# VH-VL binders against Carboxypeptidase Z (CPZ), part 10

Target 1, 134 residues: Carboxypeptidase Z (CPZ), of Homo sapiens (Human) (q66k79r27to160)
Amino acid sequence: NPAGECHRPPAADSATCVDLQLRTCSDAAYNHTTFPNLLQHRSWEVVEASSEYILLSVLHQLLEGQCNPDLRLLGCAVLAPRCEGGWVRRPCRHICEGLREVCQPAFDAIDMAWPYFLDCHRYFTREDEGCYDP

## First folded at step 19 (VH-VL; from R2 with heavy chain Y107E)

Design X2
Fold by ESMFold2, look of step 19:
Structure X2 (fold): chain C 134 residues (1-134), chain A 122 residues (1-122), chain B 112 residues (1-112)
Amino acid sequence: as target 1 above (134 residues)
Amino acid sequence: QVQLVQSGAEVKKPGATVKISCKVSGGTFSSYAMHWVQQAPGKGLEWMGRIIPIFGTAKYDPKFQGRVTITADTSTDTAYMELSSLRSEDTAVYYCARGDYDFLYSEGMDVWGQGTLVTVSS
Amino acid sequence: DIVMTQSPDSLAVSLGERATINCKSSQSVLYSKNNKNYLAWYQQKPGQPPKLLIYWASTRESGVPDRFSGSGSGTDFTLTISSLQAEDVAVYYCQQYYSRWTFGQGTKLEQL
């Protein structure tokens, strides 16, 4: 595995790592994140009220257990990206792409579009750029 | 002190439709999924489906798919279950029950309504 | 779907004696990342709605007497009533909530 180096979120000048406090993300393999997150949310109150977080909190039941926990944890890495040593790591694009291929049928079955914040080319980076595998 | 209060018993003919209400009082409505459970006389519990009111989506057991519609009205903290094309074997007590929709914190169905008897007879 | 099977379908137990009800799921209901089994037990007395007794396989709901205990993991679970009381005569259901929620067929507990 590569060194655990993070990449800055595009909107952040410096990553101050804080405790991860999202209950639907409490099983993530890391304990620290940063603000602003990759969606430019700046507080836990804003994240917890967001449609993105609400979707993650219902995702397991929405998809009848399909893609859990992988897709939920991928979304957690967007809303609460791993922060280590003052740097944030973006989640890996290839993980997003693999999950989309496998999970798209579950979204089609409920007539739901793939969530915009899980667009694999917006918030995700390549492995050679030091991404995080959720 | 949270209570789920269901609408009263109904007598229906085959082919009719029934709509049962379930009002949440003394507790949070939007933090839970609302489940519906059928129990035929002398029989066990069968999950029919659920709705997640804050997201607005429902899911149904295949046994009832196409005949059941579950809805919620967040302005009145009330869930509804509508069962159409009623058959004599739909004679049952119908329960609403709440459960946390977040997988990491689900604790089963912690609060149940009193039940609504629906009798389907010719 | 995860199929839940209880045994026995009914049993009779003398007051003060131990009652044991088994529940088996067709696949594991254990979530390894939090080490919790998504298994609940309900009690239903005649003319009443079901009442939650146990969740996460072994955690008693508030107000449930200590004589009720749950155990097991993965696919095999047990509800135990250590010393039967008259008010424990009821039907008991196990239920998984790991995936789409399903109930066991029920176990009728009677007083000998």
Scores: ipSAE 0.706, ipTM 0.861, lowest interface PAE 1.2, mean pLDDT 90
Fold by ESMFold2, fold request of step 20:
Structure X2 (fold): chain C 134 residues (1-134), chain A 122 residues (1-122), chain B 112 residues (1-112)
Amino acid sequence: as target 1 above (134 residues)
Amino acid sequence: QVQLVQSGAEVKKPGATVKISCKVSGGTFSSYAMHWVQQAPGKGLEWMGRIIPIFGTAKYDPKFQGRVTITADTSTDTAYMELSSLRSEDTAVYYCARGDYDFLYSEGMDVWGQGTLVTVSS
Amino acid sequence: DIVMTQSPDSLAVSLGERATINCKSSQSVLYSKNNKNYLAWYQQKPGQPPKLLIYWASTRESGVPDRFSGSGSGTDFTLTISSLQAEDVAVYYCQQYYSRWTFGQGTKLEQL
């Protein structure tokens, strides 16, 4: 029902939605997420110590403001995916792909590879599967 | 109480290199970018560049690109700025200053070093 | 780069009177999602490093007297000293930290 007009059966093991508590993601348009996240982190302590989260925290300065805020918020949707009433929404693949096209030059300019956790075909899903558009 | 303590004044000849240190004490090093700022006598503040120590990445203003190298040593909580091929117009006070690199929480340059005078003369 | 332009270059104000310094950025420094302007003001007295006075355009740094205030949004900003004190004689800089950090050219505030 949150995904549109068609009812989706609830998962047998419904996720528990918790408050989003990542300071680098505090401007996200949603307030709730779940564990494990899309990278299989199972606690705030693990996420906050991860290289993925640290990258998001420096990203704006690293790219000198390029791709702000969209790329950081895309990463936030991987590390803290939106959770609504036990339903976890993966970020949209087409948003990832669009950002990759626009933002790749900024990574090339600093000789840095596109981050693995922003691989559009691993952690992102299609619009017809009810994805989240960060 | 956080302090940024810079190395002492230096006198250099044209063409020489200077390396200034900036040690952080009484606070965290890893949560901040370290910026370097030049101030020529009677002039304003000019941003030279910054380093993000946990990534080891530095960025420079085009005015100094090719002559400036900014580094950090996380084991000693110290940042360094090296300026090569010195010219008389590089005579200035050089400041280090810290700022949170997290865009959502940055408050500008909240703590500054005392400054290091570099004099370039024949 | 975002160019920061201050006016006036120099200002003389009598003790107890109001001082106003303007700063204009070549591009907006407002982040819409948190409604914060990434604009800071610094005070620099002779022989001293700059000192942070105001960040996010209008938030006073801890320990800064309440006679200092900042205002403005987007591209136009103002630092106001409501009642000048002798210790306020200094050079004042605005600075943006929205993108690669840049300073205004400075405004020298003198006692008239």
Scores: ipSAE 0.699, ipTM 0.857, lowest interface PAE 1.2, mean pLDDT 90
Fold by OpenDDE, last read:
Structure X2 (fold): chain C 134 residues (1-134), chain A 122 residues (1-122), chain B 112 residues (1-112)
Amino acid sequence: as target 1 above (134 residues)
Amino acid sequence: QVQLVQSGAEVKKPGATVKISCKVSGGTFSSYAMHWVQQAPGKGLEWMGRIIPIFGTAKYDPKFQGRVTITADTSTDTAYMELSSLRSEDTAVYYCARGDYDFLYSEGMDVWGQGTLVTVSS
Amino acid sequence: DIVMTQSPDSLAVSLGERATINCKSSQSVLYSKNNKNYLAWYQQKPGQPPKLLIYWASTRESGVPDRFSGSGSGTDFTLTISSLQAEDVAVYYCQQYYSRWTFGQGTKLEQL
């Protein structure tokens, strides 16, 4: 990825945008995503079969509505990242960190670890990098 | 069509444990959550808890927490509800009912079992 | 927990007349992103399991007669039977499934 191109949006990677077609993420604020997603899934079939997607689909029930829809949408930003103008937009790290802080007790209550695909350091970017709030 | 078939009526003594089954036929077991609902004689419906078979995770209403255990066997498309330390007040009809586990597509409980009467008497 | 309260507890209506049952939630069950109210109505006849009538506050379940309708949004909802039939005698329950699952206490509808 050319790091210094003038046309590259902040915190964005070059990508081919496709229509968002993920059931559990249908209420996302954007309508286009890309493959591979941030977890390197390369098709809807792979995404929908993934444990990450299953978790997101049950997350509301799992947490009894706590931290949702924000947490689910955060996950959607990873499984079906926002794509605009041929660039992938990444969600903000501080949003992830804030949600983790607030929602950690809910996960603890069900003896579940914070999802690895919501690793704030790994999949999320800083505000100065041009991230967005999902 | 999708049907939920529950096990037969039970008569138990106080302090005993009852386990009721709910088998799904004609549909996908893992595509839904299975709920259990209690209805005491002449009373209303009360949600007890649910399990998401695909995840194997159950959640309970605090009223029943500690005495109820909901499980699922995906190999037989059967959900179970076990209620321990039975009391006379547990005499009720118990229903299983399915509902979509995806919040965005949940449309209530669209399919119900026929109910299982549990009588607790000394 | 979201508490559901129905009114009245019992209702007697003549055949052919309109029956109206109200349901109030202690919190809004409207999801702003999809504009759906997570509210259902059930009918239960003696010796039978509940039957889903309405979901999303106003959508009739398949096979439900047109005389049944649901309305409302947010915290206040109404089930209406436009013309009561003899087979409509039953107990009706509202239910929210926005956060966990809770039922109203039920409304007994009788024929006058």
Scores: ipSAE 0.871, ipTM 0.925, lowest interface PAE 0.5, mean pLDDT 95
Fold by OpenDDE, fold request of step 20:
Structure X2 (fold): chain C 134 residues (1-134), chain A 122 residues (1-122), chain B 112 residues (1-112)
Amino acid sequence: as target 1 above (134 residues)
Amino acid sequence: QVQLVQSGAEVKKPGATVKISCKVSGGTFSSYAMHWVQQAPGKGLEWMGRIIPIFGTAKYDPKFQGRVTITADTSTDTAYMELSSLRSEDTAVYYCARGDYDFLYSEGMDVWGQGTLVTVSS
Amino acid sequence: DIVMTQSPDSLAVSLGERATINCKSSQSVLYSKNNKNYLAWYQQKPGQPPKLLIYWASTRESGVPDRFSGSGSGTDFTLTISSLQAEDVAVYYCQQYYSRWTFGQGTKLEQL
């Protein structure tokens, strides 16, 4: 179990962990992920071909460097979720909300909506649910 | 070895439009962004804009915005830069240069075209 | 936009001597999470396109001689040629690529 816990955290799901192999997420703080990811992609081929991944890979350029580069890591937590001890870990909602607040002007500047796969409510969890900072 | 080959020198009248091509050979086209850089005679380098072919979006420096159009043809591995309403001040060498579009792997502009001289004169 | 300022505008150095070019950015180009500075140096000789020398402030591009080195972090950067060679006569540019892409005004390096 994650962090030596005897029971599954509320935000964790049972999973088979695999090595993280995603170029734009190579700096993630974890080395293992699982399929399906939080968007229900079931292979690297599907992930790499997805519009979400392509957007994530160009995101800094798209926003012209006017956003915190850490925003990319939120996407990584969704496209290649952290897996450890046979469980999927969820990223913290408050981190997502904080980055959204900081980066929202950059999205507004290019008339782009906040990406749906970075929905803080849908894919991120509270601290009391055992979330991690991506 | 990756090489960027640009189209030949152009001579244009004021008010005309010029379109320069930049073809990639010996490497991938969609894995990089293509940048365009202006250099007036005896002057420094100025970034004009870039396109990310895989995403299909171009961005421009405000100085050139409204007159410049950057496009990409993935079927021919060729990027284009079109500059309209030409002025004498647009007389310059124009370079294409590639760079990784991924922030984690951005290492500047590692491959450059040979440059295209555009002369604008009455 | 991040403004890049080089100093000096021109420099004359004797063969075998050290050449030093400075570059300042109006804003930091350091990403704290990976400690990478998004700063590059280019060499341009007459009639040729620019050539990448250094990226991430201190990493030499393949094929670049060891006498070229880059240092600095945040907003202050330096290109050093430890022992000037005749073929090093050129114009040098710094560039940030953290936010969009902007070049310094260039430094002309000549031989004394």
Scores: ipSAE 0.899, ipTM 0.946, lowest interface PAE 0.5, mean pLDDT 95
Fold by OpenDDE, last read:
Structure X2 (fold): chain C 134 residues (1-134), chain A 122 residues (1-122), chain B 112 residues (1-112)
Amino acid sequence: as target 1 above (134 residues)
Amino acid sequence: QVQLVQSGAEVKKPGATVKISCKVSGGTFSSYAMHWVQQAPGKGLEWMGRIIPIFGTAKYDPKFQGRVTITADTSTDTAYMELSSLRSEDTAVYYCARGDYDFLYSEGMDVWGQGTLVTVSS
Amino acid sequence: DIVMTQSPDSLAVSLGERATINCKSSQSVLYSKNNKNYLAWYQQKPGQPPKLLIYWASTRESGVPDRFSGSGSGTDFTLTISSLQAEDVAVYYCQQYYSRWTFGQGTKLEQL
């Protein structure tokens, strides 16, 4: 259980945690995040102005509820990463890969590519690295 | 006060195309999705589709898919609904209505246009 | 698509009496993570566009009189007018916005 870990997961980074204040991620299972996020955004203003955030905010409508809220929450884990005990927690790669496999048809149907900021190999970590399921 | 002002009534022949406009005043156009709703005389409300101007994507009900095109002009805060291959059954009042595009904060359609009557007759 | 079914199709109520309209969704419109029901009620008077009355199943829109109330969760919802006023004569629609957007067929409320 990642919540019970006494040690820093191998893929975790030290960070100062702040209260999560992102509108489209308000239903996340965690209440604290950190800057910079996994996309190197350094303020809420930058995050909220980003195309990534706009995509997440419209994702439910865009996919007509398909793959949501899991996909949105996956994105939230990147735009506003979980922060606990002074450590950044990264979402699990296998969760990302699973969602990509399941949700690819929905993206294909609207002629949209898998979002770059949901690159499973770039922003997500393996189970042995102490990842969590968003 | 936020208002949606639609274009005036239209009279069309079968097979023709109609394009209705919906202009937003007193509020932010890009902060909401714009929906179009059809109401035939004496009938209920039927959702046709919506556009999210900030993202530029439209989605349609399958019933209207292929004949309806919804567009948005962010420079004029105006949404458009174009319906082609008009039939007598398309005679109806058409409404634009705004709603939050964010699922977590969607509170229905809080502001409506006054409606546009489209009459299709030979 | 989620199908919305209202009952009754029409209702006649005396002034000052309670009016009750039911709405059922074919699937749950409750989002478990925020515990909100994505259900709205609209009032439409003749020659006018619909007016939002209730959202999130039970929250009154600004300016809506206290006599209007919404209740229910999941798939079963109710709009209640505690004391019917003459100006309440209208057609009422429920709507889900959980997955896409669909309306009930409407309920015509008349004065008895």
Scores: ipSAE 0.868, ipTM 0.924, lowest interface PAE 0.5, mean pLDDT 95

